# Designs tried in a protein design chat: VHH binders against q86uu1r1256to1370. Part 21

Target 1, 115 residues: q86uu1r1256to1370
Amino acid sequence: SKVCRGYLVKMGGKIKSWKKRWFVFDRLKRTLSYYVDKHETKLKGVIYFQAIEEVYYDHLRSAAKKRFFRFTMVTESPNPALTFCVKTHDRLYYMVAPSAEAMRIWMDVIVTGAE
Key: E = the ipSAE of ESMFold2; O = the ipSAE of OpenDDE; V2 = 0.75 times the mean of E and O plus 0.25 times the DockQ between their complexes.

## First folded at step 20 (VHH)

Design h5 (framework vhh_7nfr_2; at its last read DockQ between E and O 0.71; V2 from the best seeds 0.00; counts 0 for: pae E 6.5 > 2)
Fold by OpenDDE, fold request of step 28:
Structure h5 (fold): chain B 115 residues (1-115), chain A 125 residues (1-125)
Amino acid sequence: as target 1 above (115 residues)
Amino acid sequence: QVQLQESGGGLVQPGGSLRLSCAASGFTFSRYWMSWVRQAPGEGREWVSSISYSGKTISYADSVKGRFTIARDNVKNTLYLLMDSLKSDDTAVYYCATGRWSPIYESSQGYFDYWGQGTQVTVSS
């Protein structure tokens, strides 16, 4: 399919809190967008495919560690086992999928789209 | 059929250098993380280094950091490990391993897909 939709929990960029967002993968638009909810009325951000460098598990367990980064507290992932990363040129996104299957699907479509 | 074949091992003196290679086939090499792990006699497997499918993310075990360099050639489907300043403690069988979405860490053994047969590295005076 050309479009994939679903909820993921992502870590904030400035405020390192975890928030549930509605993600929309659009192959034609070459974007991964996320909204406040499934109604897709409040856009919170867009990740362009060309900006995506890598997709991988949180192998460094960076999101699972409590640390300060530029005076901002980074909190532990709500589910480290279901946490994966989308690395872009400008930012490292941490995302938590609702299931292992969902995680694999999202990772696959994202990396495929970015290729 | 997935195949990983290591080469380049041998006997060297402390302070010496070796270059390991891993020839990969049977899968889309450029889509997989690659890692080196080693196993010394009587010890468990130790993660050495990992490199992402694009080569943009690299990591090393503390024990080899600053001495070893991991690299890959996605055109040649080959993984490399440049080992400098070798120590006796580096003596081990070195294995090439794949992970689709993650490097193979000691604490994350479940994320590997395939392993090679290994190549022996012996550092001795």
Scores: ipSAE 0.613, ipTM 0.809, lowest interface PAE 0.8, mean pLDDT 89
Fold by ESMFold2, look of step 23:
Structure h5 (fold): chain B 115 residues (1-115), chain A 125 residues (1-125)
Amino acid sequence: as target 1 above (115 residues)
Amino acid sequence: QVQLQESGGGLVQPGGSLRLSCAASGFTFSRYWMSWVRQAPGEGREWVSSISYSGKTISYADSVKGRFTIARDNVKNTLYLLMDSLKSDDTAVYYCATGRWSPIYESSQGYFDYWGQGTQVTVSS
């Protein structure tokens, strides 16, 4: 596919809470971008293809654990079974898909950016 | 045709060590997750360890953590399992298995497209 769009829930980078974001995978721009919502008017972040190292299921349930970060509780994934990881050079993204089928589609699409 | 061939099994004493190898062919080895799965007599298959296609993500079952080391050589298309401090509970047939993605944690057997024939490891006095 040339472009894949849809909502995923992700753990925030600086502020550690689960956030619904509109993701856009774009082969021409070679980016995985995410926006506040589907209107694509406010960009929240960009993952460049060359930064993507690995894509995988959260098979160890790392996102299913509550923990403290700087005395703030970091909450577990809203759906651990539908959580997958995008590992980049400087960050591990936890993403939650709306369904198992969507999870496999997104993982299959995103990993092509690392190829 | 995907082929996986394990070797290095045998009889060892408790506390001993073994190094298992799995030679792979028929697919782009560097694009696949590799795993070790074992099966004791009369038991179901138990996931042991997995290593990502790049080798940067490694995981172990709690029962082997700290004793076993998984590694891969993407030049030689070979998967390894270094087994230290072996116990009688480690007695099993050890399989290498592969899939494009990491195993699914919700299943005791995970999801794998291809399996090797297995190599017997026996830990006994």
Scores: ipSAE 0.131, ipTM 0.522, lowest interface PAE 5.3, mean pLDDT 86
ESMFold2, look of step 20: ipSAE 0.069; ipTM 0.454
ESMFold2 (binder alone), look of step 20: mean pLDDT 81; pTM 0.830
OpenDDE, look of step 20: ipSAE 0.498; ipTM 0.756
ESMFold2, look of step 22: ipSAE 0.013; ipTM 0.309
ESMFold2 (binder alone), look of step 22: mean pLDDT 81; pTM 0.828
OpenDDE, look of step 22: ipSAE 0.486; ipTM 0.753
ESMFold2 (binder alone), look of step 23: mean pLDDT 81; pTM 0.829
OpenDDE, look of step 23: ipSAE 0.533; ipTM 0.777
ESMFold2, look of step 25: ipSAE 0.047; ipTM 0.438
ESMFold2 (binder alone), look of step 25: mean pLDDT 80; pTM 0.822
OpenDDE, look of step 25: ipSAE 0.529; ipTM 0.771
ESMFold2, look of step 26: ipSAE 0.079; ipTM 0.480
ESMFold2 (binder alone), look of step 26: mean pLDDT 81; pTM 0.833
OpenDDE, look of step 26: ipSAE 0.507; ipTM 0.762
ESMFold2, fold request of step 28: ipSAE 0.096, 0.026, 0.013; ipTM 0.488, 0.437, 0.396
ESMFold2 (binder alone), fold request of step 28: mean pLDDT 81, 81, 81; pTM 0.832, 0.834, 0.827
OpenDDE, fold request of step 28: ipSAE 0.579, 0.531; ipTM 0.797, 0.780
ESMFold2, last read: ipSAE 0.013, 0.033, 0.038; ipTM 0.372, 0.444, 0.451
ESMFold2 (binder alone), last read: mean pLDDT 81, 81, 81; pTM 0.831, 0.832, 0.833
OpenDDE, last read: ipSAE 0.586, 0.546, 0.563; ipTM 0.803, 0.777, 0.794

Design h6 (framework vhh_7z1x_3; at its last look DockQ between E and O 0.38; V2 from the best seeds 0.00; counts 0 for: pae E 8.1 > 2)
Fold by OpenDDE, look of step 20:
Structure h6 (fold): chain B 115 residues (1-115), chain A 125 residues (1-125)
Amino acid sequence: as target 1 above (115 residues)
Amino acid sequence: QVQLVETGGGLVQPGGSLRLSCTASGFTFSRYWMNWVRQAPGKGLEWLSGISYSGKTISYADSVKGRFTISRDNAKNTLYLQMNSLQPDDTAVYFCATGRWSNPIYSSQGYFDYWGQGTQVTVSS
């Protein structure tokens, strides 16, 4: 499939809260984009394939730890067992899949796209 | 043809050390996460450690953290597992397994692409 779409819960970069976003994996565009909802009218961010370094489970459970970073609260993942990471050159993305199967699918397509 | 060959297993006394190697062929080694898993007699598969493509990201199961060290040499298509402070409950067949990503959460063969034949590690007095 050239395109994969679906909801993931993503941790914010500046505001360390978890937001449900509509993700679009586009093999041709070589982008992983996320929107406010499935209508894809409000783009919130784009991850370029060439920027992706690694994809892995949140093995360090970094997202599962509540911590203060200055005045920013980093909240625990809503589901640590379904949390995976997309590491780019500039940022580490934390994402929660709706199911184990979904997580595997997303991780697989992202990894293959980044190759 | 994809092939993974584990070596370095053997019999050691408690507190001893072993270094396992896994030599890969038939695929682009540097494009895969590599993992060590083990299966003890009568027990299920246990994930031990994973290492990313370049080795920049590493993970360990709690059972081996602080005792085992995973590493890789992509130029040699080889994965390593340094095992220190071995205990009797470390007795198992050890496998290297490929994956697209590190998988510390699930210990299922279904999550890994390719497996070796395994190498026996026995820790006994």
Scores: ipSAE 0.268, ipTM 0.629, lowest interface PAE 2.4, mean pLDDT 86
Fold by ESMFold2, look of step 20:
Structure h6 (fold): chain B 115 residues (1-115), chain A 125 residues (1-125)
Amino acid sequence: as target 1 above (115 residues)
Amino acid sequence: QVQLVETGGGLVQPGGSLRLSCTASGFTFSRYWMNWVRQAPGKGLEWLSGISYSGKTISYADSVKGRFTISRDNAKNTLYLQMNSLQPDDTAVYFCATGRWSNPIYSSQGYFDYWGQGTQVTVSS
């Protein structure tokens, strides 16, 4: 489809904690945006498709352990098996899907949009 | 219809080198993570290395890091493994393996839907 919406849990940028965000994937605008909640009134960030380099599973959960080891006791992904990464030019995003099926859908639409 | 064919195995002396190839068909190769996995005689599967569909992300198991180099040529639908400083413990059947989003994992068998037949590498004096 042209638009995909749903909640994902992501690691925050400045404050390193896992946050539930409402994501909106829009093929026409060529953006992956995220908001505080489903009302889409408080934009928290935008990932432009042209900035996306790669999408992949969280390999061995090692990135979560290494990258966030010294942050707090809550730095590990709440569900490592459902965690995937969106690598951009400037940042590596860690995202947790609510199910394996949702994970595959999000990864597929994001990679297809980025190409 | 996905097909993976490994070539380039053979007999080498300790300290020698080999270059393996894996030719892919039946899917859009440039959209798949690719991996090398080996199975030594009488042993389980060991994931060795993986490379992202764009080639920008590469990972190695500690056992081969520094000695093996993974690469890909998306124009030729071919995955490569350059193996240097081979030792008798590297004797195994080497497989390429993939799934749409199967990135490298340390113990990889559960996440790859498609495998080649393998190519034998024997390191012996």
Scores: ipSAE 0.013, ipTM 0.362, lowest interface PAE 8.1, mean pLDDT 80
ESMFold2 (binder alone), look of step 20: mean pLDDT 83; pTM 0.852

## First folded at step 22 (VHH; framework vhh_7nfr_2)

Design j1 (at its last look DockQ between E and O 0.65; V2 from the best seeds 0.00; counts 0 for: pae E 6.5 > 2)
Fold by OpenDDE, look of step 22:
Structure j1 (fold): chain B 115 residues (1-115), chain A 125 residues (1-125)
Amino acid sequence: as target 1 above (115 residues)
Amino acid sequence: QVQLQESGGGLVQPGGSLRLSCAASGFTFSRYWMSWVRQAPGEGREWVSSISYSGKTISYADSVKGRFTIARDNVKNTLYLLMDSLKSDDTAVYYCATGRWSNPIYSSQGYFDYWGQGTQVTVSS
């Protein structure tokens, strides 16, 4: 598929809260973008494929650990079992899929795009 | 058919070094996380180290940090474990394991899809 769309819950970078965002995987643009909602009117961020290093399950439950990074509290994942990570050169993204199947699909397309 | 074959084990004295290798075949090696897991006599399997697809993400169990080094060669489809400053407690069968999406935790061996037959490492005076 050239394009994959759907909601994921991602942990914020600056504010370590979990927010539902509309994700758009675009193979042609080589981007993973996320918006406030499915209308794609307000872009919140873009992950370029070239910046993606790794995708994996959050088996260590790193997002679930109450960690103090400087002055920011990292909050627990709303669903650790459906939490996966996208590691880029600059940032580690934590994402929660709506289902196990959705998680596998998103992980697969992201990895494939980054290759 | 997926195959993982470990080698390089043996008998060494405390403080010695070994290099383990794992030859992989039957799957796209460069798309899988690779890990080392060990099992000491009378104990359960213990996660040792993992390395991501590209080798850019590496993790170690606390018990081996600073002593062991995991590496991979995606051209040769081979996983390595360099073991320095070996201790008697390192005595175990060492297994090569793989999981497509797995960055396992220390106590979790259930995330692996395939295992090798293992290679014996014995550290004794």
Scores: ipSAE 0.432, ipTM 0.720, lowest interface PAE 1.2, mean pLDDT 89
Fold by ESMFold2, look of step 22:
Structure j1 (fold): chain B 115 residues (1-115), chain A 125 residues (1-125)
Amino acid sequence: as target 1 above (115 residues)
Amino acid sequence: QVQLQESGGGLVQPGGSLRLSCAASGFTFSRYWMSWVRQAPGEGREWVSSISYSGKTISYADSVKGRFTIARDNVKNTLYLLMDSLKSDDTAVYYCATGRWSNPIYSSQGYFDYWGQGTQVTVSS
C-alpha cells in the first residue's frame, strides 16, 4: 500500500525519445524512481516527492509543447490521449499510461506523494 | 454535493472589460485544476484558460492570450477570469469547469468532472 510499481512510457531527458521504464512509487523513501526494467537493477532516475509541483492530464499540451521546445528534437507522444505530466521545479516529465484507468491511478498516487 | 456558480457576466461594448467569478463548494477546491470554457450559440464548447491547483501552471487559448487573466483564491474557493479588450467574437456563455486531473486544451465535457451553469457575456456595438 506504501509502494506502487509498474511500467510507463516516458520521454527521455537527454535523448528525447519515448522509453518504457519500470516506475516505483515509494512513500517510505518519498521517491518516484524508474529503472530499465522490473528487476530494478539499473536506476535511470529519481523524482523526489519534494520536487513535484503539479500532476496533470494534457494530451493536447503534449503535442503543443513539441512546438514549444523547437530548439530540441522531440517526437509526439505515442498515445496523446493517455499522456500525463509530472512537473518538477526543473523538468516536465511526460508519461504514457497503458489505459485511461491506469493513468488516473498513477496520477492519483503521485499527487498523494506531492502532498 | 459539488456546486460551481458563475457570475459577473453582462452586456459590454467592444473594448470593454468584465470580471467573471466562479464560486465553488462541495469539494476540496485547492486539489483541483480549474478551467474556463465558453460556448457561442450554435457552436461547440471552446476551452479558454486553465490554472493548476497550486496556481503555478497557467495556460490560455491563443484567441484570448494577452487579453484575459485567470486567477484563483484557494481560501475563498473562487476562480476568476478578468477579460479586457473584449471583442464581438468573445460573446458566449462562460462556464467554469473542473476535474482533479484535467488540464485539457479544447476539452470536451468528458475531460471535466464538474461544470457550472454558465454566465452570459455579450459584446455588442
Scores: ipSAE 0.019, ipTM 0.381, lowest interface PAE 6.5, mean pLDDT 81
ESMFold2 (binder alone), look of step 22: mean pLDDT 82; pTM 0.839

Design j2 (at its last look DockQ between E and O 0.49; V2 from the best seeds 0.00; counts 0 for: pae E 8.7 > 2, grease 25.3 > 24.2)
Fold by OpenDDE, look of step 22:
Structure j2 (fold): chain B 115 residues (1-115), chain A 123 residues (1-123)
Amino acid sequence: as target 1 above (115 residues)
Amino acid sequence: QVQLQESGGGLVQPGGSLRLSCAASGFTFSRYWMSWVRQAPGEGREWVSSISYSGKTTSYADSVKGRFTIARDNVKNTLYLLMDSLKSDDTAVYYCATGRWSNPIYSGYFDYWGQGTQVTVSS
């Protein structure tokens, strides 16, 4: 598929809170973009395929532990079992899928796109 | 077909060292996370360590941190586990495991397993 769309819950970069975002995988643009909602009116961020290094399960359960980082509270993942990571050159993204199937689909398309 | 073959296990005294190897074939090794999982007698499978595609990311169970080192050679399609300061509690069958996205700490996320190699730590 050239385009894949759907909601994922993403941990914020500066503010370490979990936010539901609408993700758009675009093979042609070679981007993974996320918006506030499915209307795609407000872009919140773009991950370029070339910046993606690795995709994997949250093996350390780092998102499952509450901790303070630079005065920001990092909260536990809403669902550790459905949490996966997208590592880029400059940032590690934590994402929660709505289901195991969705997680597999997203991980697959992201990995494939980054190759 | 995917094949994983462990080697390097054996009998060692407490405080000793071993190096395990896992020879991989039948898939693009460099595109898969690799992991070690062990199973002690009468116990369930325990995740030990994982390493990313390029080796840039590694992770360890708390029980082996500071003692074990996971490494890989993507040219040789080989996974390694350097085991130092071995303890009796490290006695187990050690399995090489992998999955498409497998950096999980749960054995259920792995698609392929080797036959395992026995590690026995005893005085």
Scores: ipSAE 0.283, ipTM 0.644, lowest interface PAE 2.1, mean pLDDT 88
Fold by ESMFold2, look of step 22:
Structure j2 (fold): chain B 115 residues (1-115), chain A 123 residues (1-123)
Amino acid sequence: as target 1 above (115 residues)
Amino acid sequence: QVQLQESGGGLVQPGGSLRLSCAASGFTFSRYWMSWVRQAPGEGREWVSSISYSGKTTSYADSVKGRFTIARDNVKNTLYLLMDSLKSDDTAVYYCATGRWSNPIYSGYFDYWGQGTQVTVSS
């Protein structure tokens, strides 16, 4: 019954670089999907509500540090203060919101879907 | 109605230990980040520690790192703060607090607060 849409920047899965994606929260489909852009024609990934374990602020500032992980350099978040995490069974998503207000809204929205 | 009730405060010598508890009711405790915030006499409120709703993520103010441990029991709906190596500077009223995201960047704004429990560290 409720849908929330907007741009977030996220760390890529295989290639550890920051990518701007159009996110769509869909309470009826119980998915958090992301697309190349707002036209929603090229789906890049889906996070199923059932897979979400935690949503939290990046307290350890893990996304702000450059380090090698299995010989891959992990690039620092473009906005560490606006970075939050969505932890699923198999992956930790790092997401950067455009503002503090947007960050709170997205975190609240995603948690209500994971209930 | 949301209720948060702290207990376990008291008078303790420097270097001593205390365990604070916060009993929670009136909301789904396991869905909320929980925080401890303290206020010394004549000072503003200082965020102390936060714990994720699952308990997997914890965070601490630099002033208490290595001395305090936050924990939660989602079966008993209880938040804990284990305080060790207490110093006079730790003297304050300690509050249990929550809003869905007890992030330090959100200025410590919380939707719900307990009444507080006094911790006094003095010789």
Scores: ipSAE 0.012, ipTM 0.281, lowest interface PAE 8.7, mean pLDDT 82
ESMFold2 (binder alone), look of step 22: mean pLDDT 84; pTM 0.862

Design j3 (at its last look DockQ between E and O 0.51; V2 from the best seeds 0.00; counts 0 for: pae E 7.1 > 2)
Fold by OpenDDE, look of step 22:
Structure j3 (fold): chain B 115 residues (1-115), chain A 124 residues (1-124)
Amino acid sequence: as target 1 above (115 residues)
Amino acid sequence: QVQLQESGGGLVQPGGSLRLSCAASGFTFSRYWMSWVRQAPGEGREWVSSISYSGKTTSYADSVKGRFTIARDNVKNTLYLLMDSLKSDDTAVYYCATGRWSSPLYDSGYFDYWGQGTQVTVSS
């Protein structure tokens, strides 16, 4: 499929909270975009394929660790078992899939796109 | 057929060094995370280290952090484990392990493929 869409729960970059976002994988555009909702009216961010370095499970349990940053608390992943990471040149994205199957699909699609 | 073959094990004195190798075949090596897992006599398997498919991300068990270095050569389809400052507690059979969607962190069932293992013995 050229396009894959669905919700993932993403950890914020500045505010370390978990937000449900609508993700759009576009093979032709070579982008992974996420929106506030499925209507795709408000773009919140774009991950370019060429910027993606790695995709992997949150094996370091980074999202599961309670840590205090300067003014923000990093909250644990709502589901550590379904948490995976997308590492880009500039940022490490933490994402939670709605199911194990969905996680595998998204990881596979993203990895394939980044290759 | 997926094949993983470890080598480089042996007898070494405490403080010594070894380099393990794992020759991989039967799959696209560069698309898989690779891991080392060890099993000491009478104990369960213990995750040692993992490396991402690109090699840019590595992780280590606390017990080996700072002493072991995991590396890979995707051209040679080979995984390595550089073991420095070896201790008696490092004595174990070391296995190369992988899976398409295996967690970089060892957990039962996460690895689909294993090598036969190579014996590492640290003794004075």
Scores: ipSAE 0.328, ipTM 0.672, lowest interface PAE 2.0, mean pLDDT 88
Fold by ESMFold2, look of step 22:
Structure j3 (fold): chain B 115 residues (1-115), chain A 124 residues (1-124)
Amino acid sequence: as target 1 above (115 residues)
Amino acid sequence: QVQLQESGGGLVQPGGSLRLSCAASGFTFSRYWMSWVRQAPGEGREWVSSISYSGKTTSYADSVKGRFTIARDNVKNTLYLLMDSLKSDDTAVYYCATGRWSSPLYDSGYFDYWGQGTQVTVSS
């Protein structure tokens, strides 16, 4: 169909922690939006289709640990095997699917929306 | 009709180098992740490397990091694998493969299309 909805876990933008968000892929609006929960009343962000450059599995295992000067961030993905990336012009999003099948579905859906 | 054709394999000594190519046709090459996968005799297929649609993002299996370089030319529709510091353990048939996206968990269901492979033999 033209809409795909579901929970994914994503790395936060400002605060680098993993957050569960309700994602809505909408071909008519040409957006990938995410909300606090499935009621879709509090929008947390929007990814426009034209901003999406790439969608890929995190082959580098880069979603969890970063070393910045003298500390290690403790922001490991809750499931590294199910973590994929959506690269946009300004930001790299890390997302965790609830299953391998869900991951394939979401990645395929998002890639087709990128034109 | 989608076609992937590997070339550039051969016999080399340990420490040697090879450059593999994969010529692609029958699809919009610049819209597909491309991957190299290898299979040694009697073993399952092992993912080697992947490169994103634009070529800006690359990834490698731990066993080849620092020795192999993946690249692509979206004008010539060609995928490359530059292999340096080759070891006997690199002996395998090397395949190029593609799908909507690649996965380091390797699952043949993730790739829609495969080449026929090119043999790389590293012998002393």
Scores: ipSAE 0.013, ipTM 0.372, lowest interface PAE 7.1, mean pLDDT 82
ESMFold2 (binder alone), look of step 22: mean pLDDT 83; pTM 0.852

Design j4 (at its last look DockQ between E and O 0.56; V2 from the best seeds 0.00; counts 0 for: pae E 9.8 > 2)
Fold by OpenDDE, look of step 22:
Structure j4 (fold): chain B 115 residues (1-115), chain A 125 residues (1-125)
Amino acid sequence: as target 1 above (115 residues)
Amino acid sequence: QVQLQESGGGLVQPGGSLRLSCAASGFTFSRYWMSWVRQAPGEGREWVSSISYSGKTIDYADSVKGRFTIARDNVKNTLYLLMDSLKSDDTAVYYCATGRWSPIYESSQGYFDYWGQGTQVTVSS
């Protein structure tokens, strides 16, 4: 599929809270964008494929580790078993999928796009 | 057929060094996380280190941090583990393992897809 859409719960960059966002994977644009909701009216961020380095399960529970990074407390993932990471040149994204199947699909399309 | 073959193990004195290698075949090596896992006598398997597809992300168990160095050569399809300042507690069979999505081994979850046969490392005076 050229485009994949759906909700993921994403950890914030500045504020380390978990927020549900509408994600749009666009193979043609080579972008992974996320919006406030499925209407895609308010863009919150864009991940370019060329910036993506790695995708993997958060088995280390890095999101759960009370890491004081720059005086910001990282909150535990709402579902560690369904948490995966997208590492870019500039940022490590933590995302929670709604199901194991959804997680596999998102990870696969993201990796494929980044290749 | 996926194959992982470890080598480089042996007997060394405390404070000594070893370099382990893992030759990989039968899959696209550069698309998989590679890891080292060890099993000491009478104990369960313990994760040692992992390295990402490109080698840009590396992690170590606390017990080996500062002493062990993981590396990979995607052209040679080979994983390495440089072990310095070896201790008696490092005595174990060392396994090469790979997973498409998992940098870490958890015994209860089985996150790795393939394993090597292992190579024996013995640290003794």
Scores: ipSAE 0.563, ipTM 0.782, lowest interface PAE 0.9, mean pLDDT 90
Fold by ESMFold2, look of step 22:
Structure j4 (fold): chain B 115 residues (1-115), chain A 125 residues (1-125)
Amino acid sequence: as target 1 above (115 residues)
Amino acid sequence: QVQLQESGGGLVQPGGSLRLSCAASGFTFSRYWMSWVRQAPGEGREWVSSISYSGKTIDYADSVKGRFTIARDNVKNTLYLLMDSLKSDDTAVYYCATGRWSPIYESSQGYFDYWGQGTQVTVSS
């Protein structure tokens, strides 16, 4: 597919809290962009396909961190089972999908950008 | 057609070493996570190790950490598992498995898209 749009919850860059963002994957523009909401009027960030190194589901790392850092709320995913990562050469993005099916779709789509 | 073919299994003594290989074809190997999964006689499949398509992210099951090393060669389309300090409870059929993203910790069988036929590793004194 050329374009994929939807809400994902992501860990913020500056302030480490979980934020809902509207993501747009565009194979023609070769970008994964995210906006404040579905109206796409305020761009919050852009991930260029060239920057994407890996996409992975690794709730094991989040679960292990949770077991050792139980009282640290700022790093805990609101839903570890639906959390996946997009690794770029500059940053690691943590994203939470609204369902297992959505998570599979987003991970598959974003990996095609790294191809 | 996707093809995964394991090799390098055999009979070894406890404390011995073995190197498994998995030859891949029919898909773009360098765009897939690769994993090793094993199945002991009469047991379910157990996740052993995974490696990201770039090789930069590697995970191991606690039972093999420090003894096993996973590696990949994206030029030769080959996945490796170097097994050191082998124990009798490492006896199993070892499978390579793949998908477009990393496996879940519980090693659910439903999270891998493709599997090899396996290679037998037997650790016996």
Scores: ipSAE 0.006, ipTM 0.295, lowest interface PAE 9.8, mean pLDDT 79
ESMFold2 (binder alone), look of step 22: mean pLDDT 81; pTM 0.830

